# VHH binders against q07589, part 23

Target 1, 356 residues: q07589
Amino acid sequence: MSRILVIGAGGVGVITALSLWLKKESDVSLVVRSDYDRVLKHGYTIESCDYGRLEGWRPHHIYSSVEDAASAADNQGYNYIVVTTKNIIDGPVNSRVSNIIRPVLEKNKELHGPQLTTHILLVQNGIDIEKEIWAEFPREQYRYTVLSGIQLIGSTKIGSGHISQVGQDHLSCGAFDPQDAAAIQAANDFVRMYSNEGQNFVEFDPRVRYSRWKKLLYNAAINTSTALVGLDVPRCLEFGVNKKSTEIEVFHPAMREIIAIAASEGIIIEEEFITMFTEITRKKVFKPSMCVDCEKGQLMELEVILGNPIRIAKRNGVATPTLSILYNLLVLVQAKLKERKGLLKFDEKTATLVDE
Below, E stands for the ipSAE of ESMFold2; O stands for the ipSAE of ESMFold2 at other seeds; V2 stands for 0.75 times the mean of E and O plus 0.25 times the DockQ between their complexes.

## First folded at step 7 (VHH)

Design e5 (framework vhh_7qbe_3; at its last look DockQ between E and O 0.86; V2 from the best seeds 0.00; counts 0 for: pae O 2.7 > 2)
Fold by ESMFold2 at other seeds, look of step 7:
Structure e5 (fold): chain B 356 residues (1-356), chain A 118 residues (1-118)
Amino acid sequence: as target 1 above (356 residues)
Amino acid sequence: QLQLVESGGGLVQAGGSLRLSCTASGSTYAMGWFRQGPGKEREFVAVISGSGGRTYYVDSVKGRFTISRDNAKNTLYLQMNSLKSEDTAVYYCAAEGYSSGWYSFDYWGKGTRVTVSS
């Protein structure tokens, strides 16, 4: 039975753990930080459009930290590490994905050496999110694969130990390295272990690079713009000059720039997706995730959504006037959020950063 | 290791045409053209999928340049029509490789110079 560690206990992570637990093909562990004591004693209350109402639910194991999960693996380690946290490259060092997963990779190596291949599933937004892992964990020293998870789900934590899922669970899972047979097999195995017939939608993604660049049209143009202004998509579209300027002068140009950047990396995205992503939530009064994060005072996934594609554009000689403005304004918003969290300090007497 | 050799560069009058070729020493995935003008950084020009069924062009060359490939000959082409002085550059052929742990443009030719006069 596969041993699966889910890292991150937000709405996505808890439903991920629940789906794996319901299938009864996996030994499911979940890292539950701030809610650990509450969940240990009372379990989760889950209201799910897919899985029904559960009270007092726990996965097979819960831990208050990844370090504890790695130490208490009963000397067996984990076959899968499923990362559902937000990828904040410019955040605290301990929030970097490589640092988050390191205790488990080290423990697996101590226990099994080359005999256990660790499958790392990144259920996170953005592009180039796998590169930090490849750089930090040389294949000569570690046995692992890196998998991509694109999860479209409407699931939120509405209170300590309370999860509300109102949007159906759709998961696409594939290998970042399309030539890695072990990764392809592991992705297909995960699809099987996650699939609950008649309750969710799960599929293998054979074109991870394409899928992530395509999703970036929405994330780099719309998620970012809504975060800047604190508006849902319908308001952004209706409030524009002549009810057109937002899509014509912001969304579409940003998406065209993403298409050009992807093309400069050998990935050709159809221009019809510009219209598709603009229309997909035009009539849905709902704030995208980056907008919600900003309103909650949480750091944004800014670098994996905008920073990384802009760096590729600069390297490849692709012009990004729209994306560059969005990025530079959001860098200021991110700095404001960091200042409020105590991660950045400005000295008003000198008008300079304190720890620069 | 995959080798790429460009040819077909030269001096041409504005409004004229040139066809660049790039011969690969083996099978390739996506291929593309980049260029570096005098005093400029290298910039992306066009890309074609491994099968040849999909293409993309930057706006500055769209409608004037055509990228194509002949996979039986392992050859990439760039047909350049209606050339302008701003098209003057060294043109580089690029091919996707796996050696970086993913598909990326890891293989590059040495370039062929195109000079557009008057």
Scores: ipSAE 0.519, ipTM 0.846, lowest interface PAE 2.7, mean pLDDT 91
Fold by ESMFold2, look of step 7:
Structure e5 (fold): chain B 356 residues (1-356), chain A 118 residues (1-118)
Amino acid sequence: as target 1 above (356 residues)
Amino acid sequence: QLQLVESGGGLVQAGGSLRLSCTASGSTYAMGWFRQGPGKEREFVAVISGSGGRTYYVDSVKGRFTISRDNAKNTLYLQMNSLKSEDTAVYYCAAEGYSSGWYSFDYWGKGTRVTVSS
């Protein structure tokens, strides 16, 4: 039975743990931070469009920290680490994914050396999210694979220990290294362990790079724009000049720029997806995740969604006038959020930044 | 190690045409063309999929340039029509390599010079 550690107990992480738990093919551990005491005593209340209402639910194990989860691995270790936290590479160093997962990787290595391959599944938005892991953990010293999870789900923590899932769970899971047979097998195994037939949708993704660049059309154009203005998609469209300017002068140009950047990296995305992502969201009265994060005063996944593609564009000589404006304005929004959280300080007497 | 050799550059009058070739020493995945004009940074021009079934062009060349490939000859082509002075550049052939779990343009030719005169 595979031992799976889910890191992050937001709406995505809790439903991930629940889906695995319901399948009964894995031993499911969840790292719960702020809600740990509440969940330990009373379990989760979950209202799920896929699984119904659950009261007092817990996975097989819960921990208040990754360090505690790693220590509790005993002589077993973890086969999978599933990272569902936001990837905020411009945030505190201790919140970087490599630092978050390090205690488990070190413990698995200590227990098993090269005999246990740790499968790291990144259920996070953006591109180039795997590169930090490859840089920080030399493959001659650590035995692991890196898997991609693209999860489209409408799930939110609406209170301490309370999860509301209003959008059906759709997960695409694949290997970042398409020639790594162990990673491919691990991704297929995860699809099997996660699939609850008739209740969720999960599939193996044979082309992870293509899928992540394609999703970036939505994230880099729509998710970012709504976060900037604090509006859902239908309002962004209806409030535009002549009810057209938002899609014609913001969404579509931003998406075309992403297609060009992906092309400069050898990934050809069909232009039909520009209209597809606009049309399937046109009538959905909900705020995308980055907009929600900003309204909650939480840092945004800005660098993996906009920063990374813009850096690629600069390297490859691809023009990004629309993305660059969006990015630079959102950098200011992110700095404002950081200031409110005490992560940087502005000295009003000197009109200069104190923290860097 | 994959080798890429461009050819077909030269001097051409504005409005004219030129065809560039790039011969690879072996099989390739996606291939593309980049260019670097005088005093400018290198910029992306066009890409073609490994099978040849899909292409993409930057707006400045769309409708004027055609990228194609002959996989039996391991050769990439760029047909350049209606050339303009701003197309003056060294044109680089790039081929996708596989490394570090993903495909990227790791292989580059040394370039072929195209000069468009008024």
Scores: ipSAE 0.517, ipTM 0.845, lowest interface PAE 2.5, mean pLDDT 91
ESMFold2 (binder alone), look of step 7: mean pLDDT 87; pTM 0.885

Design e6 (framework vhh_7qbe_3; at its last look DockQ between E and O 0.73; V2 from the best seeds 0.00; counts 0 for: pae O 4.3 > 2)
Fold by ESMFold2, look of step 7:
Structure e6 (fold): chain B 356 residues (1-356), chain A 117 residues (1-117)
Amino acid sequence: as target 1 above (356 residues)
Amino acid sequence: QLQLVESGGGLVQAGGSLRLSCTASGSTYAMGWFRQGPGKEREFVAVISGSGGKTYYVDSVKGRFTISRDNAKNTLYLQMNSLKSEDTAVYYCAAEGYSEGWSFDYWGKGTRVTVSS
């Protein structure tokens, strides 16, 4: 029976844990930070379009930190680490994915050495998110695979211990390295353990890089633009010059640039997806996740969504005038958020950033 | 190790045409062309899928260049029409050798194209 640790107890993480728990094929642990005491005593209240209404629900185990979860893995360890946190490369060093997962990898290594392969499933936005993991954990010292989870779900934490899922649960799971047979098997096994027939949709993704580049059409053009201006998609479209300038001068050019960058990496994305992603929420008054994060004063997944594609474009000689403007303005928004959180300090007398 | 060898470069007048070839020593997946002009960084030009069914071109060459492949011969082509002085560059062939969507992990040494006014 697979032992699965889900890290991150937002809307995505809790529904991930619930789906695994309902299937009854895995031992499900969840790291619950700020809501730990509330959830320990009362459980979750969940209103899910897929799984129904639950009160007082808990997975098999909950922990207040990854360190506690790792310590509790006495002589067994975890087969899977499912990371559902935001990937904020430019955030605090202890919030980086490699640092978040390190206690579990070290404990698994201590308990089992090479006998247990740790399957790290990144349910996070962006591209090149696996790169830090490969760089930080040499294969000579650690036994692991890195898996990609692309989740299309509308699930939100609406209060302490309260989850509202209004968008259907759709997960695509695959191996970042398509030559890694162990990763491919682990991804297929996870699909089986996650699948609740008639309640969700989960599939093996044989082309992880294609799928992530395709999702970037939306994330790099729309998620970013809405975050910059603090508006839902319909307002962005209706407020544009002649009700057209946002899609013609911002969304579509940004998406065309993503398609060009992906092409320079050998990945050809169909241009009809530009229209599809523009239209998917045109008439639905809700804010994409990056916009919501910014409104909550939370740091954005800026580097994995915009920074990484732009760096690839520079390496490959692909022009990105629209993406570059969006990125540079959002770098300022990110710095403003960091300053409000005390992660940056500006000296107004010298008009300079305070050295660390 | 998979090897890529370009050929077909040369001197041509503006408005003229050239056809570049790139022969691979074995099977490939996606293949593409890059170029590096005098004093410029290397830039992406075009890509074709492993099956040959999908293509993409940068705007500066769209309508003038055609990428194609002959998988029986393990050969990639770039037909370059209506050549301009700014097309002057060393042209590099790139290929994915392991799987569709993995990486451009094999590169040729390039073939020089000079477009005279």
Scores: ipSAE 0.451, ipTM 0.820, lowest interface PAE 3.1, mean pLDDT 91
Fold by ESMFold2 at other seeds, look of step 7:
Structure e6 (fold): chain B 356 residues (1-356), chain A 117 residues (1-117)
Amino acid sequence: as target 1 above (356 residues)
Amino acid sequence: QLQLVESGGGLVQAGGSLRLSCTASGSTYAMGWFRQGPGKEREFVAVISGSGGKTYYVDSVKGRFTISRDNAKNTLYLQMNSLKSEDTAVYYCAAEGYSEGWSFDYWGKGTRVTVSS
């Protein structure tokens, strides 16, 4: 049986652990931080559109930290590490994915050396999110694969040990390296272990880079713009000049720039998706995730959604006037959030940052 | 260890045409063209899918340049029409290989195109 460690106990992480647990094909561990004591004693209360109402539910194992989970695996290690936290590379160092997963990779290596390959599944937004893993863990020293999880789910932690899932779970899982046979097999195995026929939708993604670049049309254009102004998509569209300027001067140009950047990396995205992403959100009166994060005072996934594609564009000689202004304004919003959290200090006497 | 060899560059008057070729030593996935003008950074021009069924062009060359490939000959082409002086550059062939990811891993040494006014 595969031993799976799910990191992140928000709405997504808990439903991920539940889906794996229900399939009964894996040994499921979950890292539960603030809710650890309550979940240990009482379990989760889950209201799920996919799985119904559950009371007192726990996965096979829970831990209060990744370090504790790694220590508890002294004899067997983990086959999969499933990261469901936000990827904020400009945030605190301990929130970087490489630092989050390091205790498990080190313990797996200590226990099994090259005999255990660790499959790292990143259920996170953005592009080039696998690059940090490859840079921090040289393949001559570590045995691992990096898998991509693109998830559409409406699941929220609504209280201590309480999860509400109102949006059906759709997961696409594949290998970042399409030539890595072990990664491809691990992704297919994960799809099988996650699939609960008739209750969720899970598929193998043979073109992970294409899928992530395609999702960036939405994330880099719409998710970012709504976060900047604090509005849902319909309001952004209706409040524009002549009810047109937002889509014509902001959303569509930003999406075209993403298509150009992807093309410069060999990924051809059909321009019909520009219209598709605009139209499927036009009437949905809700704030996209980045806007919600900003309003809750939480840091945004700014670098993996905008920073990384802009750096690729600069390297490849692709113009990004729309994305660049969005990025530079959102860098200021991110700095405001960091200042409120005490992660950034401005000295008003000198009008300068303190030890940035 | 895929090898890419460009040919077809030269001197041409503004408004003229030129066809670049790039021969690969083996099978490739996506292939593309980049260029570097005098004193400028290298920039993306066009890409074609492995099957040849999909293409993309930067706006500055749309309608003037056509990318194509002949997979039986492992050859990539760039037909450049209505050439302008700003098209003057060294043109590089790029191909997606079998390295991690699907990015362009293999590059030719380039072929010079000079557009005289």
Scores: ipSAE 0.328, ipTM 0.747, lowest interface PAE 4.3, mean pLDDT 90
ESMFold2 (binder alone), look of step 7: mean pLDDT 87; pTM 0.887

## First folded at step 9 (VHH; framework vhh_7qbe_3)

Design f1 (at its last look DockQ between E and O 0.75; V2 from the best seeds 0.00; counts 0 for: pae E 3.2 > 2)
Fold by ESMFold2 at other seeds, look of step 9:
Structure f1 (fold): chain B 356 residues (1-356), chain A 118 residues (1-118)
Amino acid sequence: as target 1 above (356 residues)
Amino acid sequence: QLQLVESGGGLVQAGGSLRLSCTASGSTYAMGWFRQGPGKEREFVAVISGSGGKTYYVDSVKGRFTISRDNAKNTLYLQMNSLKSEDTAVYYCAAEGYPEGWYSFDYWGKGTRVTVSS
């Protein structure tokens, strides 16, 4: 059976590990950082709209670090690395996905050479998230595939070892490279291992780039806007001038810019999705994930959601006036979060940012 | 390996029409047109899906330009109507050589020059 390492023990990662564990077709390991001692002693308390209430739950193995998980592979290694951490490319270098997964890739290579293909599943928001992996791990030296996981789930860590899932889990899993037969097979195998019929929704995604650009309509326009102002979507819509300015002057223009950028990359997204994404959460009183992250004092996935599309737009000659304003304001919000975390310092004597 | 050759550029009076062609040396998926005006950076103009069933145009050309393709001939077209002086540019054909190419538009032509006089 497949040996699966889930990296990241937030709301998404824990439910991911639980879904795999419940299927009973895989050996599930989870990297639990800050909550490790608590979860080791007491397990997780999980309130899940999909799976009900669990007390004292653990996957088959828990580890306090990726390095420990790699060391404990017992000469078998891992078939899948499932990355559910937030992708904060403007954060510390040790938080880069390539650095996070490197201990496992090196251990698999040490144990099996080319005989074990490592399937790297990125369950993260944004576009161009796979490119770091290709750049850091030459295909001549490492045997791996890169898979995309687009997960729509309302799952939050509400305390140490406590997970609340109020939004039903829907996972779309596919290959970033649609010509990689091994990746396609691995994605289909993961769909099978993750699917708990009648409890979650899991599907193979045959067109990953299209799906990620399409989801970016919501993420780049709505997830970002709600994070900027600290409001859920219904409030953003109702508080707008004449109850219309938010959708007409912010959401729709931002989404049109994403459609144009995707088109400049050869991905054509139907205009009807602008209305669809504006309407799907109009009546849902909950804060999207980026808004929640900001509220919790956590860094946002700003670069993979807004920075990367804007960089593509600049390269392709696509105008992004709305996205650029959102991005530049959120860069300030991200800097406030970084300052709070000690990742940067402003020298008030000189009125300048301290580089070191 | 894939080669793209544009043709059909020339001098046209404002309000006139031109049809650009781009012939590919092999099969393609999405294809598009970019342009670079005098002293400007290259900018996206329009794209068509591999099957030809879906298109997208930037607002500045929407309603005036029509992108199309003939897959039997591996040829992309841009019908340019109601031309304006602002449309003066070198027009580049771009193609995706794979269903969802690693870098999207990885193949580019050398361009064909369109000059719109007032």
Scores: ipSAE 0.509, ipTM 0.839, lowest interface PAE 2.8, mean pLDDT 91
Fold by ESMFold2, look of step 9:
Structure f1 (fold): chain B 356 residues (1-356), chain A 118 residues (1-118)
Amino acid sequence: as target 1 above (356 residues)
Amino acid sequence: QLQLVESGGGLVQAGGSLRLSCTASGSTYAMGWFRQGPGKEREFVAVISGSGGKTYYVDSVKGRFTISRDNAKNTLYLQMNSLKSEDTAVYYCAAEGYPEGWYSFDYWGKGTRVTVSS
């Protein structure tokens, strides 16, 4: 039975743990931070469009930290580390994925050496999210694979220990390295362990880089724009000049720039996706995730969604006038959020940023 | 190690045409052209899928340049028509050693110089 550690107990992480737990093919551990004592004592209340109402639910194990989960591991360790936290590479050091997963990787190495391959599944937005892991954990010293999870789900924590899932769960899981046979098998195994027939939709993703670049059309153009202005997609479209300027002058140009950047990396995305992503939420009055994060005062996944593609564009000589304006304004929004959280300090006397 | 060799560069009058070739030492997937003008950074020009069925061009060359490939000969082409002074650059062939759209370009040629005189 695979031992799976799910890191992140927001709406996504809890439903991830529940889906695995319901399949009865894995030993499911969940890292629960602020809600740990509440969940330990009373379990979760879950209202799920996929699974119905559950009360008092817990996965097989809960921990208050990744360090505790690693320390408590049986002599078997963990087969999978599933990261459902937001990837804020410009955020606090303890929020970096490499630092989050390190205690488990070190424990698995201590217990098993080369006999256990650790499968790291990143259920996170953006591109180049796997590169930090490859850079921080040399493959001659660590036995691991890196897997991609692209998830569409409407699941929210609506109170301490209380999860509401209104949007059906759709997960695409694949290997970042398509030549890594162990990664491919691990991704297919995860699809099997996560799939609850008739209740969710789970598929193997044979073209991870293509899929992530394609999703960037929406994320880099729409998710970012809505976050900048604090509006849902229908309002962004209706409030535009002549009800057209937002899609014609912002969304479409940004998406065309993403297509050009992907092309400069050898990934050709069909232009019909511009229309598809513009229309997919035109009539749905809800805010995309980055807009919600900003509204809640939480840091945005800005670098993996906009920063990384812009850096690729600069390296490859691809013009990004629309993405660059969006990015530079959102860098200011991110700095405002960091200042509010005490992660950034401005010296009013000198009118300068206080470093460190 | 996969090797890429460009040819076909030279001096041409504005409004003229040139055809660049790039021969690969083995099988490739996506292939593309980049260029670097005097004192400028390298910039993307065009890409073609491994099968040859899909292409993409930057706006500045669209309608003037045509990328194509002959997989039986492991050869990539760039037909450049209506050349402008701004097209003066060293042109680099790039190739992906993995299936179409799976990895970025990791093999590069040494470049071929194109000079467009007025």
Scores: ipSAE 0.440, ipTM 0.812, lowest interface PAE 3.2, mean pLDDT 90
ESMFold2 (binder alone), look of step 9: mean pLDDT 87; pTM 0.888

Design f2 (at its last look DockQ between E and O 0.98; V2 from the best seeds 0.00; counts 0 for: pae O 2.8 > 2)
Fold by ESMFold2, look of step 9:
Structure f2 (fold): chain B 356 residues (1-356), chain A 118 residues (1-118)
Amino acid sequence: as target 1 above (356 residues)
Amino acid sequence: QLQLVESGGGLVQAGGSLRLSCTASGSTYAMGWFRQGPGKEREFVAVISGSGGKTYYIDSVKGRFTISRDNAKNTLYLQMNSLKSEDTAVYYCAAEGYSEGWYSFDYWGKGTRVTVSS
């Protein structure tokens, strides 16, 4: 029976744990930070369009930290680490994915050496998110695979221990390394363990890199723009000059730039997805995740969604006038959020940032 | 290690045409053309999928340049029509390699010079 540790107890993480738990083929652990005491005592209240209403629900194990989950692994370890946290590479050092997962990888290595392969599933937005893992954990010292999860769920924490899922659970899972047979098998096994026939949609993704670049059309153009202005998509479209300028002068050009960057990396994305992503969001009075994060005073996944593509563009000589403006303005928004959180200090006497 | 050899560069008058070739020493995945103008950084120009079924071009060359490949010959082509002075550059052939768990353009030719005279 696979032992699965889900890290992150937001709307995505809790439903991930629930879906795995419902299948009854895995041992499901969840790291619950701020809500730990509430969930320990009362469980979750979940209102799900897919799974119904649950009260008092818990997975098999709940921990208040990854360190505690790793310690509790005893002589068994974890087969899967499912990371559902926001990937904030410009945030605190201990919030980086490599540092978040390190206690579990070290524990698995201590317990099993090369006999246990740890499957790291990144259910996070962005491009090149696997590179940190490969850089920080040399393959000669650690036995692991890196899997990609692209989640299209509409699930939100609406209160302490209270989850509302109004968008269907739709997961695409694949291997970042398309030639790693162990990773491909682990991704297919996860699809089986996550699948609840008649209640969700789960599929194996044979072209993870293509899928993530395609999703960036939405994330780099729409998610970012809405975050900058604090508006849902229909308002962004209707408030534009002649009700057209947002679409024509912001969304479409940004998406075309992403297509060009992907092409410079050998990945060809069809231009009809530009209109597709615009049209499927045009009538949804709903704030995308980055907009919501910004409004809640939370740091944004800015670097993996915009920073990484722009760095690729600079390396490959691809022009990004629209993305660069969006990125540089959002860097300022991110800095403002960091200052409010005490992660950045500006010395008004010298008009400079304080080092450290 | 995969080897890429470009050919077909030369001096051409503005409005003229030129055809570049790139021969690979073995089978390849996606292939592309990049260029570096005098005193400038290298820039992406066009890409073609491994099968040859899909292509992409930057806006400044759309309608003027055609990328194609002959997989039986392991050869990539760039047909350049209606050449402009800003097309003057060393043109590099690039091919995808597999490294660090994914495909990237790891293989590069030495380049072939294209000069477009006024």
Scores: ipSAE 0.562, ipTM 0.864, lowest interface PAE 2.4, mean pLDDT 91
Fold by ESMFold2 at other seeds, look of step 9:
Structure f2 (fold): chain B 356 residues (1-356), chain A 118 residues (1-118)
Amino acid sequence: as target 1 above (356 residues)
Amino acid sequence: QLQLVESGGGLVQAGGSLRLSCTASGSTYAMGWFRQGPGKEREFVAVISGSGGKTYYIDSVKGRFTISRDNAKNTLYLQMNSLKSEDTAVYYCAAEGYSEGWYSFDYWGKGTRVTVSS
């Protein structure tokens, strides 16, 4: 049985652990952190459109930290590390993915040497998220693969130990390296272990970079714009000048710029997706995830969604007037969030930022 | 090691046409054209998929430039029509290589100069 460690116990992470647990083909561990004592004592209450209502549910193992999970892996380790946390590369250093996974990766290496492979599945938004892993863990010293999880799910933590899933789980899983046979096999194996026939949808993704750039049309144009103004998509469209200016002068131009950036990296995305992403959200009175994060005072995935594409555009000489304005305004919003969290301090006597 | 050699640059009057070629020393994935005008940073112009079935152009050249490839000859082309003074630049051929788990434009030619006179 594959031993799987799920890191992140939000709505996505808990449903991920549940889906794996229900399939009965893997040994499922979950890092719970703040809810650990509550879940240890009472388990989870889950209301899932995919799986129904569960009360008092736990995966096979729960841990209060990644370090504890790694220590508990004595002589066996983990075959998969599934990262469902948000990727905030401009956030605290201890929250960086490489630092989060290092205890497990080091323990697996200690137990199994270079003959055994750790499969790292990043269920996170954005572009170039695998680069941190490649940079921090040289392949000659560590045996691992990096897998991509693109998830569309409506699942949220609505209280301590309480999960509400109102949107069906759709997961696309593939290898960041399309020529790595071990990664391709691991992604297909994960699809099998995650699949609950008739209840969820999961598929192998043979074109991970294409899929992530395509999703970025939505994330870089709509997710960001709604976060900036604190509105759902229908309101952004209806409140525009003549009910059209936001769509025509913000959403569509931002999406066209993403298509141009992807093209400058050799990835050609069909322009029909601009209309598609706009239309599937036009009537959904629902705030996208970045907007929700901002309203809850949580840091946004700003750099992996918007910063990274803009840096690529600058290197490749691609004009991004719309994305650059969105990015620079959202940098200010992110700074406000950091200040409220104590991660940034402004000295009003000198009108300058205090160095941390 | 893949090598790219551009040719076809030269002096042309505004409104005229010019065809650039780029010969690769072997098979390639996606290929593209970039350009660097006087005193400016290099900018992306157009890309074509490995099969040749999909293309993309920046807005300033769309409808005037056509990118194409002949995979039997390992050759990339850029047909430039209705040339303007703003098109004056050194044009670079780029080809995707596989590196560190992904495709990226790792191979570049030395460039061919296009000058559009008024």
Scores: ipSAE 0.482, ipTM 0.833, lowest interface PAE 2.8, mean pLDDT 90
ESMFold2 (binder alone), look of step 9: mean pLDDT 86; pTM 0.878

